# Designs tried in a protein design chat: VH-VL binders against Coenzyme F420H(2) oxidase (fprA). Part 22

Target 1, 148 residues: Coenzyme F420H(2) oxidase (fprA), of Methanobrevibacter arboriphilus (b1a7s3r263to410)
Amino acid sequence: VTIVYDTMHYSTQKMAHEIAEGIMAEGYDVEMFFLHEDERSEIVKSILDSKAIAIGAPTINDEPYPSIGDLMYYLKGLRFERTGIKRKAVTFGSMGGKGGTPASLGKDLGEYGFDVVDTCEVYYVPDEEENKACFKLGQKLVEEAKKI
Key: E = the ipSAE of ESMFold2; O = the ipSAE of ESMFold2 at other seeds; V2 = 0.75 times the mean of E and O plus 0.25 times the DockQ between their complexes.

## First folded at step 12 (VH-VL; framework fv_ponezumab)

Design n1 (from Q6f with light chain S32T; at its last look DockQ between E and O 0.91; V2 from the best seeds 0.00; counts 0 for: pae O 2.2 > 2)
Fold by ESMFold2 at other seeds, look of step 12:
Structure n1 (fold): chain C 148 residues (1-148), chain A 118 residues (1-118), chain B 112 residues (1-112)
Amino acid sequence: as target 1 above (148 residues)
Amino acid sequence: QVQLVQSGAEVKKPGASVKVSCKASGYTFTHYYIHWVRQAPGQGLEWMGRINPSSGSTKYAPRLQDRVTMTRDTSTSTVYMELSSLRSEDTAVYYCARFGYYGSFDYWGQGTTVTVSS
Amino acid sequence: DVVMTQSPLSLPVTLGQPASISCKSSQSLVYTDGNTYLNWFQQRPGQSPRRLIYKVSNLDSGVPDRFSGSGSGTDFTLKISRVEAEDVGVYYCMQGTHRPYTFGQGTRLEIK
């Protein structure tokens, strides 16, 4: 499973970690990519080798981070709908205002050929219940991916 | 209790290589990048590079990129930094540091002194 | 690369008096999320660096409240309201906004 996120703060990074813990609790490997640090080509290669992905970014001024937009545009061009595998996906993120980035990313991934199982969005910083929800989201992603 | 515990001091001759280990504990090893920073005697801090422990992907400082290699072993929660073709200018304390929340190095290893002497 | 310039490089201070350290960056440190990733580290004699402050003004856990950080854009300041003997060491600013991450030259704080 491939997790991709773009944030330098606590919120979305914590969510990514909790999702990863949920996946690993089910006995599966996770490759995690922070868009600020990792190259797009390595991330895309990991996604192509995966049956399940999680993509996250915070919402700021009602827009996702530019790096996520660049990745999403690249994924659009790869024509995942033609691979014969309906990869599972989740989206996640934090917000400080209107929000909506996870839902928008999910819509785009659906158009690119992914089966978007769920989304998760929190206000500012996840509380303990929200951390637990992210953990369960990771477990759910694995459960759905096993059906492929 | 996050800890980064590094291997012991090394004395090397010019032209040799050194491999320093950094063992992580108290957190999920693959969630955080590990960076390496060195400090020559009486000098400031110099960033050397970093590794993504989940993928093994690396990035090195351009000045060192031809001589430095970083690897990890997820089964032992350990990263390694190897510096080859050692020169006297490489005499320094070498630190591993965790790149954590808030875009910063939140935990540092104790440092490993590498002395390059003819 | 972003150049981080500290001033002064040597700072002798009388115990109980305030201290102030300046850090200037060659580029804005405001990231795309609106946050500024300017950090301060303390290195006591014979020890590893320790994070004091993240995001300009937030004290790390266990850091005494006599330390404070301020600034914006390219100009930043670390202040110690009342210098104690334990504050002796070298202080570094560091930017985490732009790759590669870069440090200031360090400011050596000494007790007069």
Scores: ipSAE 0.574, ipTM 0.844, lowest interface PAE 1.9, mean pLDDT 87
Fold by ESMFold2, look of step 12:
Structure n1 (fold): chain C 148 residues (1-148), chain A 118 residues (1-118), chain B 112 residues (1-112)
Amino acid sequence: as target 1 above (148 residues)
Amino acid sequence: QVQLVQSGAEVKKPGASVKVSCKASGYTFTHYYIHWVRQAPGQGLEWMGRINPSSGSTKYAPRLQDRVTMTRDTSTSTVYMELSSLRSEDTAVYYCARFGYYGSFDYWGQGTTVTVSS
Amino acid sequence: DVVMTQSPLSLPVTLGQPASISCKSSQSLVYTDGNTYLNWFQQRPGQSPRRLIYKVSNLDSGVPDRFSGSGSGTDFTLKISRVEAEDVGVYYCMQGTHRPYTFGQGTRLEIK
């Protein structure tokens, strides 16, 4: 499973870690990519080799981070609907205002050929219950991916 | 308790190689990048490169790229930095550091002194 | 590469008096998310570096309140309101906004 996130803040990175813990609790390996650090080509290669992905970003001025937009545009160009595999996906993120980034990313991924099975969005910093929800989201992603 | 424990001091001759280990504990090893930073005697900090422990992908400082290799072993939660074709200028303390939140290094290893002498 | 320039490089200070260290970057350190990833590290004699401040002005856990950070864009300052004996060491600024990450040359703080 491939997890991609872009934030240097605590909130979305913590969510990515909790999702990863949920996946690993089900006995599966996770490759994690921080967009600021990793090369886009290696991220895309990992996504192509995966049946399940999680993509996250916080909201900036009620919009997704620009670097996530670059990745999403690249994924659009790959035409995943043509690969014959409808990969499972979740989206996640934090908000400080109106929010909606996970839903927007999910809509885009659906158009690109992914089966978006759930989303998770938190207000500012995830509390204990929201951390547990992210953990369960990772477990759910594995459950859905097994159906492929 | 997050901890990075490095291997012991090394004395090497010019032209040899050195491999320094950094064992992580107290957190999920694959969640955080590990960077290597060195410090020559009486000098400042020089970034050498980093590794993504979940994927094994690496990025190195351009002037060291031909001589440095970083690897990891997820079963032992350990990263390795190998520097080849050693020169006297490579005499330094070598640190591993965890790349944490806020674009910064939040935990550092204790340092490994590498001395290159004839 | 982003050049980080510290001044002064050597800072002798009387115990109990304030200290101030400047760090200037060759490029803006404001990231695309609107945050500024400027960090300060302390290296006490014989020890590994320790993070003091992240995101310009946020104290890391366990860092005394006498430390403070300020600045924006390309100009940043670390201040110690009342220098104590334990503050002896070398202080580095570091930028995490642009790859590769880069450090200032260090400022050696000594009690005179």
Scores: ipSAE 0.602, ipTM 0.848, lowest interface PAE 1.7, mean pLDDT 87
ESMFold2 (binder alone), look of step 12: mean pLDDT 92; pTM 0.907
ESMFold2, look of step 17: ipSAE 0.529; ipTM 0.829
ESMFold2 (binder alone), look of step 17: mean pLDDT 93; pTM 0.914
ESMFold2 at other seeds, look of step 17: ipSAE 0.519; ipTM 0.828

Design n2 (from Q6f with light chain K55R; at its last look DockQ between E and O 0.87; V2 from the best seeds 0.00; counts 0 for: pae O 2.8 > 2)
Fold by ESMFold2, look of step 12:
Structure n2 (fold): chain C 148 residues (1-148), chain A 118 residues (1-118), chain B 112 residues (1-112)
Amino acid sequence: as target 1 above (148 residues)
Amino acid sequence: QVQLVQSGAEVKKPGASVKVSCKASGYTFTHYYIHWVRQAPGQGLEWMGRINPSSGSTKYAPRLQDRVTMTRDTSTSTVYMELSSLRSEDTAVYYCARFGYYGSFDYWGQGTTVTVSS
Amino acid sequence: DVVMTQSPLSLPVTLGQPASISCKSSQSLVYSDGNTYLNWFQQRPGQSPRRLIYRVSNLDSGVPDRFSGSGSGTDFTLKISRVEAEDVGVYYCMQGTHRPYTFGQGTRLEIK
């Protein structure tokens, strides 16, 4: 499973970690990528090798999400619907104000050929219950991916 | 308790190589990038590169890229930094550091002194 | 590479008096998310660096409130309101906005 996120903040990074813990609790390995640090070619290779992905970014009220947007445009060009695999996906992120980045990412991934099984968005920082929800989201992603 | 424990001091001759280990504990090893930073005697800090422990992906400082190699072993939660073709100016304390929340290094290893002399 | 310039490089201070360290970057440290990833580290004699401040002004856990950070864009300051004996060491600013990450040359704080 491949997790990609774009944030230096606590909230979205913590969510990525909790999702990863949920996946690993089911006995599966995770490759995690921070867009500021990792090469896009390595991220895409990991996605192509995976049955399941999680993509996260924080939300600014209707502002573009810069580096994650570049990845999303690149994924659009790869035509995943042509690969014969309907990869499972989740999206996640934190918000201040309106929110909506996880939903927007999910819509885009669906158009690119992914089966978006769920989405998770928290206000500001995840509380204990929201951390548990992210953990369960990782478990759900694995459950759905096993059906392939 | 998060801890990064590095291997012991090394004395090397010019032209040799050195491999420094950094063992992580107290957290999920694959969640955090490990960076390497060195400090020549009486001088400041120089970033050398980093490794993504989950994938093994690396990025190196351009002036060192032809001489540095970073690897990891997820079964032992250990990162390795190898510097080849050593020169006297490579004499330094070498630190591993965890890239944590808020875009900064939150935990540092104790440092490994590498001395390169004839 | 982004050049980080600290001033002064040597800072002798009388106990109980304030201290101020300047850090200037060769380009803006504002990241695409609108935040500024300017960090301050303290290195006590014989020890590894320790994070003091992240994102310009946020004190790390366990850092006394006599430390403060400020600044924006390319201009940053670390202040100690009352220097104590335990504050002896070298202070580094670091930018985490641009790769490669770069450090200032360090400011050695000593009690005079």
Scores: ipSAE 0.565, ipTM 0.838, lowest interface PAE 2.0, mean pLDDT 86
Fold by ESMFold2 at other seeds, look of step 12:
Structure n2 (fold): chain C 148 residues (1-148), chain A 118 residues (1-118), chain B 112 residues (1-112)
Amino acid sequence: as target 1 above (148 residues)
Amino acid sequence: QVQLVQSGAEVKKPGASVKVSCKASGYTFTHYYIHWVRQAPGQGLEWMGRINPSSGSTKYAPRLQDRVTMTRDTSTSTVYMELSSLRSEDTAVYYCARFGYYGSFDYWGQGTTVTVSS
Amino acid sequence: DVVMTQSPLSLPVTLGQPASISCKSSQSLVYSDGNTYLNWFQQRPGQSPRRLIYRVSNLDSGVPDRFSGSGSGTDFTLKISRVEAEDVGVYYCMQGTHRPYTFGQGTRLEIK
């Protein structure tokens, strides 16, 4: 499973880690990518090799962070619907305003050929219940991926 | 308790290679990048590069890219940094550091002294 | 590469007196998320560096409140309100906004 996020914010990093822990608890490996640190080509290669992905970013003035937009544009061009399997996806993020980035990313991924099974969004910093929800989201992602 | 424990001091001749290990404990190894920073005697800190432990992907400082190699072993939670074609100016203390929350290094190894002398 | 310039490079100070260290960057350190990734590290004699301050002004856990950070854009300051003997060492600023990450040249704080 491939997890991609685009922020140095504690909240989104914490969510990514909790999702990864949920996946690993089910016995599966995770490759994690931080867009500030990793090359886009390596991220896309990992996605192509995965049955399931998680993509996250916080919202900036009700807009996704620019680097996530660049990745999403690239994924659009790859036409995943033609690969013969419909990869599972989740989206996640934190908000400081209206939010909606996870839902927007999910809609885009669906258009690109992914089966978006859930989203998770928190206000500023995830509380204990929200951390548990992210962990369970990772488990759910694996559960859905096993169906293909 | 997060710890980064590095291998012991090395004495090398010019032209040789050195491989320094950094063993992580107290956290999920694959969640955090490990960076390497060195410090020549009486000098400041120089960033050498970093590795993504989950994928094995690396990025190196341009000044060192032809001589440095970083690898990791997820089963032992260990990162390795190898510097080849050693020169006297490579004499330094080499640190591994975890790229933590808030976009900076929150935990550092104890340092490994590498001395390059003829 | 972003150049980080510290001043002074040597800072002798009397115990109990304040100390101030300047750090200037050759480019703005404001990242696309609106945060400024300017960090301060302390290296005591014979020890590894220790993070003091992250994102300009936030004290790391266990750092005494006599330390403070301020600044914006390209100009940053680390202050110690009352220097103690344990504060002897070298202080580095570091930027984490632009690749490659870069450090200032260090400020050696010594007790007079």
Scores: ipSAE 0.457, ipTM 0.806, lowest interface PAE 2.8, mean pLDDT 85
ESMFold2 (binder alone), look of step 12: mean pLDDT 93; pTM 0.926

Design n3 (from Q6f with heavy chain G100D; at its last look DockQ between E and O 0.71; V2 from the best seeds 0.00; counts 0 for: pae E 3.1 > 2)
Fold by ESMFold2 at other seeds, look of step 12:
Structure n3 (fold): chain C 148 residues (1-148), chain A 118 residues (1-118), chain B 112 residues (1-112)
Amino acid sequence: as target 1 above (148 residues)
Amino acid sequence: QVQLVQSGAEVKKPGASVKVSCKASGYTFTHYYIHWVRQAPGQGLEWMGRINPSSGSTKYAPRLQDRVTMTRDTSTSTVYMELSSLRSEDTAVYYCARFDYYGSFDYWGQGTTVTVSS
Amino acid sequence: DVVMTQSPLSLPVTLGQPASISCKSSQSLVYSDGNTYLNWFQQRPGQSPRRLIYKVSNLDSGVPDRFSGSGSGTDFTLKISRVEAEDVGVYYCMQGTHRPYTFGQGTRLEIK
């Protein structure tokens, strides 16, 4: 069971969909969650049942969205480093300015016990090559998850 | 070509239930939420609820939540809306609509007329 | 529930003339992500609704540029710069910020 996580921005949505297609091309199911529509408890349950996650957020005013911070804080409290499973993770997002959210999220996830295998940030809207990179990112996530 | 194709018209008696299907094609079914909106004859639009097809999670309008159930079948790319304890005021055209990340509905089904009469 | 109030409810317009539809919400439609989820839909006679505008002012794909949207907070406007015969139908605003999502009552646009 693999989770692809996205936020309410068209560019981040497109990236999430391409990552999900890469995961599904490797024969794995994806549960997708959108913070505007889904509750944190459902998202966390899916993460706990998964060996791999993808977390995406756009950058607004060069800062992460508050709702993603709430999720990250909750994940910190779960002490994933204590579970004996080092789940794989990627982070992604789009930006219209300075950026840096995927790298920051990846750093935090690493501290929380995830093995962050890559990060990806796109300026504005992903082009065709960036879509291909997101697809490959999904494939890479699965390849890394198989090592668990 | 994104399409949402709904099941055919239904005529029901008060107290019965109806289950309307909405088959999605032309896109990855689990990537988009499906919402249901109804329209009574000569009236405006009423949001009924939505389902996340990847997880099966649902949210319903409070006015309907005791009578509406939404489900999905990922193997057939189909969502279902069931409305129970039908009343004459449930007579309406029922639409499914795809929810995109602009927080709105980019594609709509053709509508399913449900008539509730004695 | 957020109440969406449209005016006018009936809008007879001469072909080629501009049209304007107002939509007011009982609460701010600005979401915590900074977006305003105010949408406009057109329903032609006998058809399903069709999205015209999302997030206040963004024209949906394939919608003629004679349509435009504006507004902020609680007050929004849909404009048609030059009404054509194919514009006949009912126009709805909708808010997607607060659950349950709600629609305005509709504005019936007719050619005089």
Scores: ipSAE 0.405, ipTM 0.811, lowest interface PAE 2.9, mean pLDDT 85
Fold by ESMFold2, look of step 12:
Structure n3 (fold): chain C 148 residues (1-148), chain A 118 residues (1-118), chain B 112 residues (1-112)
Amino acid sequence: as target 1 above (148 residues)
Amino acid sequence: QVQLVQSGAEVKKPGASVKVSCKASGYTFTHYYIHWVRQAPGQGLEWMGRINPSSGSTKYAPRLQDRVTMTRDTSTSTVYMELSSLRSEDTAVYYCARFDYYGSFDYWGQGTTVTVSS
Amino acid sequence: DVVMTQSPLSLPVTLGQPASISCKSSQSLVYSDGNTYLNWFQQRPGQSPRRLIYKVSNLDSGVPDRFSGSGSGTDFTLKISRVEAEDVGVYYCMQGTHRPYTFGQGTRLEIK
């Protein structure tokens, strides 16, 4: 499983860690990528080798999310519908206002050939219940990936 | 209770290699990048590179790229930094540091002194 | 490589007085995500560095509020409002926006 995120705030990082913990609790390995540190080609290679992905970014001002925009454009060009596997995906993020980035990312991933099984969006910083929801999201992602 | 515990001091001859270990505890090893930074005696800090312990992916400072190798063992939560073709100017204290996603180092190892002398 | 220039390199200070350290970068440190990855570290004699400030002005946990950071773009400042004996050491700025990551030369703070 491949987790990719960008963060303006530590909240998206906390969500990514909870999703990863949920995946690992099911006995599966996770490769985690922070867009500031990792190159697009490394991330794409991991995604191609995975049956399941999680992509997260914060919501910013109704603008496209440029921190992950290059990655999403690259994924569009790879034509995942031609690989013969409909990979499972979840999207996540934090918001300080209107929100909607997880849903927008999910729509794009669906168009690129992914089966988006759920989303998770929190206001500012995840509370205890929201942390549990992210953990369960990781478990659900594995559960769905096993069906492939 | 995050800890980064490094291997002990090393004395090496020019042309040899050194491999320094950094064992992580108190957190999920694969969640955080580990960077290496060195400090020559009486000098400032030099960033050497980093490893993503979840994937094994590495990036190195261009000046060291030909001589440095970083690896990890997820079963022991340990990162390794190997520097080859040692020279006297490689005499330094070598630190591992945990990278948080504020773009900085929140925890540092105790340092490993490497002395290169003939 | 981004050059980080600190001044002064040596800073003798009287206990209880303010101190200020300048750090200038050769390029803007604003990253594409809107953050500025400018950090400050303190290294006491014989010890590992410790983080004081991340992203220009955010104090790390356990850092006294007499420390503050400010600046933008290429010009940054670390201030200590009232220097205490425990503040002796070398202070480094570091940029995490451009690879390779680079540090300033260090500013040695001493009590005079």
Scores: ipSAE 0.446, ipTM 0.828, lowest interface PAE 3.1, mean pLDDT 86
ESMFold2 (binder alone), look of step 12: mean pLDDT 94; pTM 0.950

Design n4 (from Q6f with heavy chain G103D; at its last look DockQ between E and O 0.93; V2 from the best seeds 0.00; counts 0 for: pae E 3.0 > 2)
Fold by ESMFold2 at other seeds, look of step 12:
Structure n4 (fold): chain C 148 residues (1-148), chain A 118 residues (1-118), chain B 112 residues (1-112)
Amino acid sequence: as target 1 above (148 residues)
Amino acid sequence: QVQLVQSGAEVKKPGASVKVSCKASGYTFTHYYIHWVRQAPGQGLEWMGRINPSSGSTKYAPRLQDRVTMTRDTSTSTVYMELSSLRSEDTAVYYCARFGYYDSFDYWGQGTTVTVSS
Amino acid sequence: DVVMTQSPLSLPVTLGQPASISCKSSQSLVYSDGNTYLNWFQQRPGQSPRRLIYKVSNLDSGVPDRFSGSGSGTDFTLKISRVEAEDVGVYYCMQGTHRPYTFGQGTRLEIK
């Protein structure tokens, strides 16, 4: 499973880690990528090799970060809908205002050929229940990916 | 309880290679990038590069990219930094550091002294 | 490479008095995500660096509130409101916005 996130803000990074823990608890390996540090080509290669992905970004001024948008445009061009595999996806993120980034990313991924299983958005920082929800989201993603 | 424990001091001749290890504990190893920073005697800090332990992906400082290789072993939670074609200018203390929450290095190894002398 | 210039390089200070360290970058440190990745580290003699401040002004855990950071763009400042004996050491600024990441030359703080 491939997890990509846009910023090292505590909230989004913590959510990514909890989702990864949920996936690993089911016995699957995770490759994690931070868009500011990793090359796009390696991220895309990991996504192509995966049956399931998780994509996350916070909402800033009620808009997604430009770097995650650049990745999404790149994925659009790869025509995942033509692979014959409908990969599973989740989206996640934190918000400080009206939010909506996970839903927007999910809509885009659906258009690109992914089966978006769920989304998760938290206000500012995740509490313990929200951390557990992210862990279970990782487990759910694996459960859905096994249906492929 | 997060710890980064590095291998011991090394003395090398010019032209040789050195491989320094950094073993992580107290956290999920693959969740955080590990960076390497060195400090020549009496000098400041120089960033060398970093590795993504989950993928093995690396990026190196341009001045070192021809001589540095970073690898990891997820089964032992260990990162390695290898510097080849050593020169006297490579004499330094080499640190590994975790790039953690808040976009900064939150934990550092104890340092490994590498001495290059003829 | 982004050049990080600290001043002063040596800072003798009377115990209990304020101290101020300047850090200037050759390029803006504002990243495309709107954050400014300017960090401050303290290194006591014979020890590894310790993070004090991240993203210009945020104190790391366990750092006394007499430390503060400020600045924007290319000009940044670390302040100690009242210097204590434990503050002796070398202070580095570091930018994480541009690759390669670069450090200032260090400022040695000593008690007069």
Scores: ipSAE 0.466, ipTM 0.809, lowest interface PAE 2.7, mean pLDDT 86
Fold by ESMFold2, look of step 12:
Structure n4 (fold): chain C 148 residues (1-148), chain A 118 residues (1-118), chain B 112 residues (1-112)
Amino acid sequence: as target 1 above (148 residues)
Amino acid sequence: QVQLVQSGAEVKKPGASVKVSCKASGYTFTHYYIHWVRQAPGQGLEWMGRINPSSGSTKYAPRLQDRVTMTRDTSTSTVYMELSSLRSEDTAVYYCARFGYYDSFDYWGQGTTVTVSS
Amino acid sequence: DVVMTQSPLSLPVTLGQPASISCKSSQSLVYSDGNTYLNWFQQRPGQSPRRLIYKVSNLDSGVPDRFSGSGSGTDFTLKISRVEAEDVGVYYCMQGTHRPYTFGQGTRLEIK
């Protein structure tokens, strides 16, 4: 499973880690990428080799950060709908304003050929229950990916 | 408790290679990048490169790119930095550091002294 | 490479008095996400570096509130409101916006 997130904002990074812990609790490996640190080509290669992905970014005024937008534009061009594999996806993020970035990313991924199984958004910093929800989201992603 | 424990001091001759280990504990190893920074005697800090332990992906400082290799072993939570074709100017303390919350180095290893002498 | 220039390079101070360290970058440190990845590290004698401040002005955990950071774009400042004996060491600014990451030359803080 491939997890990609835009910034190391504490809340979004915390969510990514909890999702990863949920995946690993099911016995599966995770490749984790931070867009500021990793090359886009390596991220895309990992996505191409995966049946499940999680994509996260914080929300700024109902808009994703520019770097995650560039990744999404690249994924659009790869035409994942051409394969016989309907890859599973979740989207996640934290918000400080209107929110909606996970839903927007999920809509786009669906258009690009992914089966978006869930979306998770928290206000600012995840509390204990929200951390547990992210853990369960990772487990759910694996469960759905096994159906491929 | 997050800890980064590095291998012991090394003495090498010019032209040799050195491989320094950095063992992580107290956190999920694959969640955080490990960077390497060195400090020559009486000098400041120089960034050498980093590794993504989840994927094995690396990025190196351009001046060192042809001589440095970073690897990891997820089963032992250990990162390795190998510097080849050693020169006297490579004498330094080599640090591993975790790239953590807030996009900066939040935990550092104790340092490994590498001395290159002929 | 982005050049980080600190001044002064040597800073003798009297205990209990303020100290100020300047850090200037050769390029803007504002990243495409709107954040400025300017960090400050302290290296006490015989120790590994320790993060003091991240993203210009945020104190790391366990750092006394007598430390503060400020600045924007290319000009940054670390301040100590009241210098204590344990503050002796070398202070480095570092930029994490551009690759490769680069450090300032260091400022050696000494008690008079």
Scores: ipSAE 0.439, ipTM 0.807, lowest interface PAE 3.0, mean pLDDT 85
ESMFold2 (binder alone), look of step 12: mean pLDDT 93; pTM 0.917

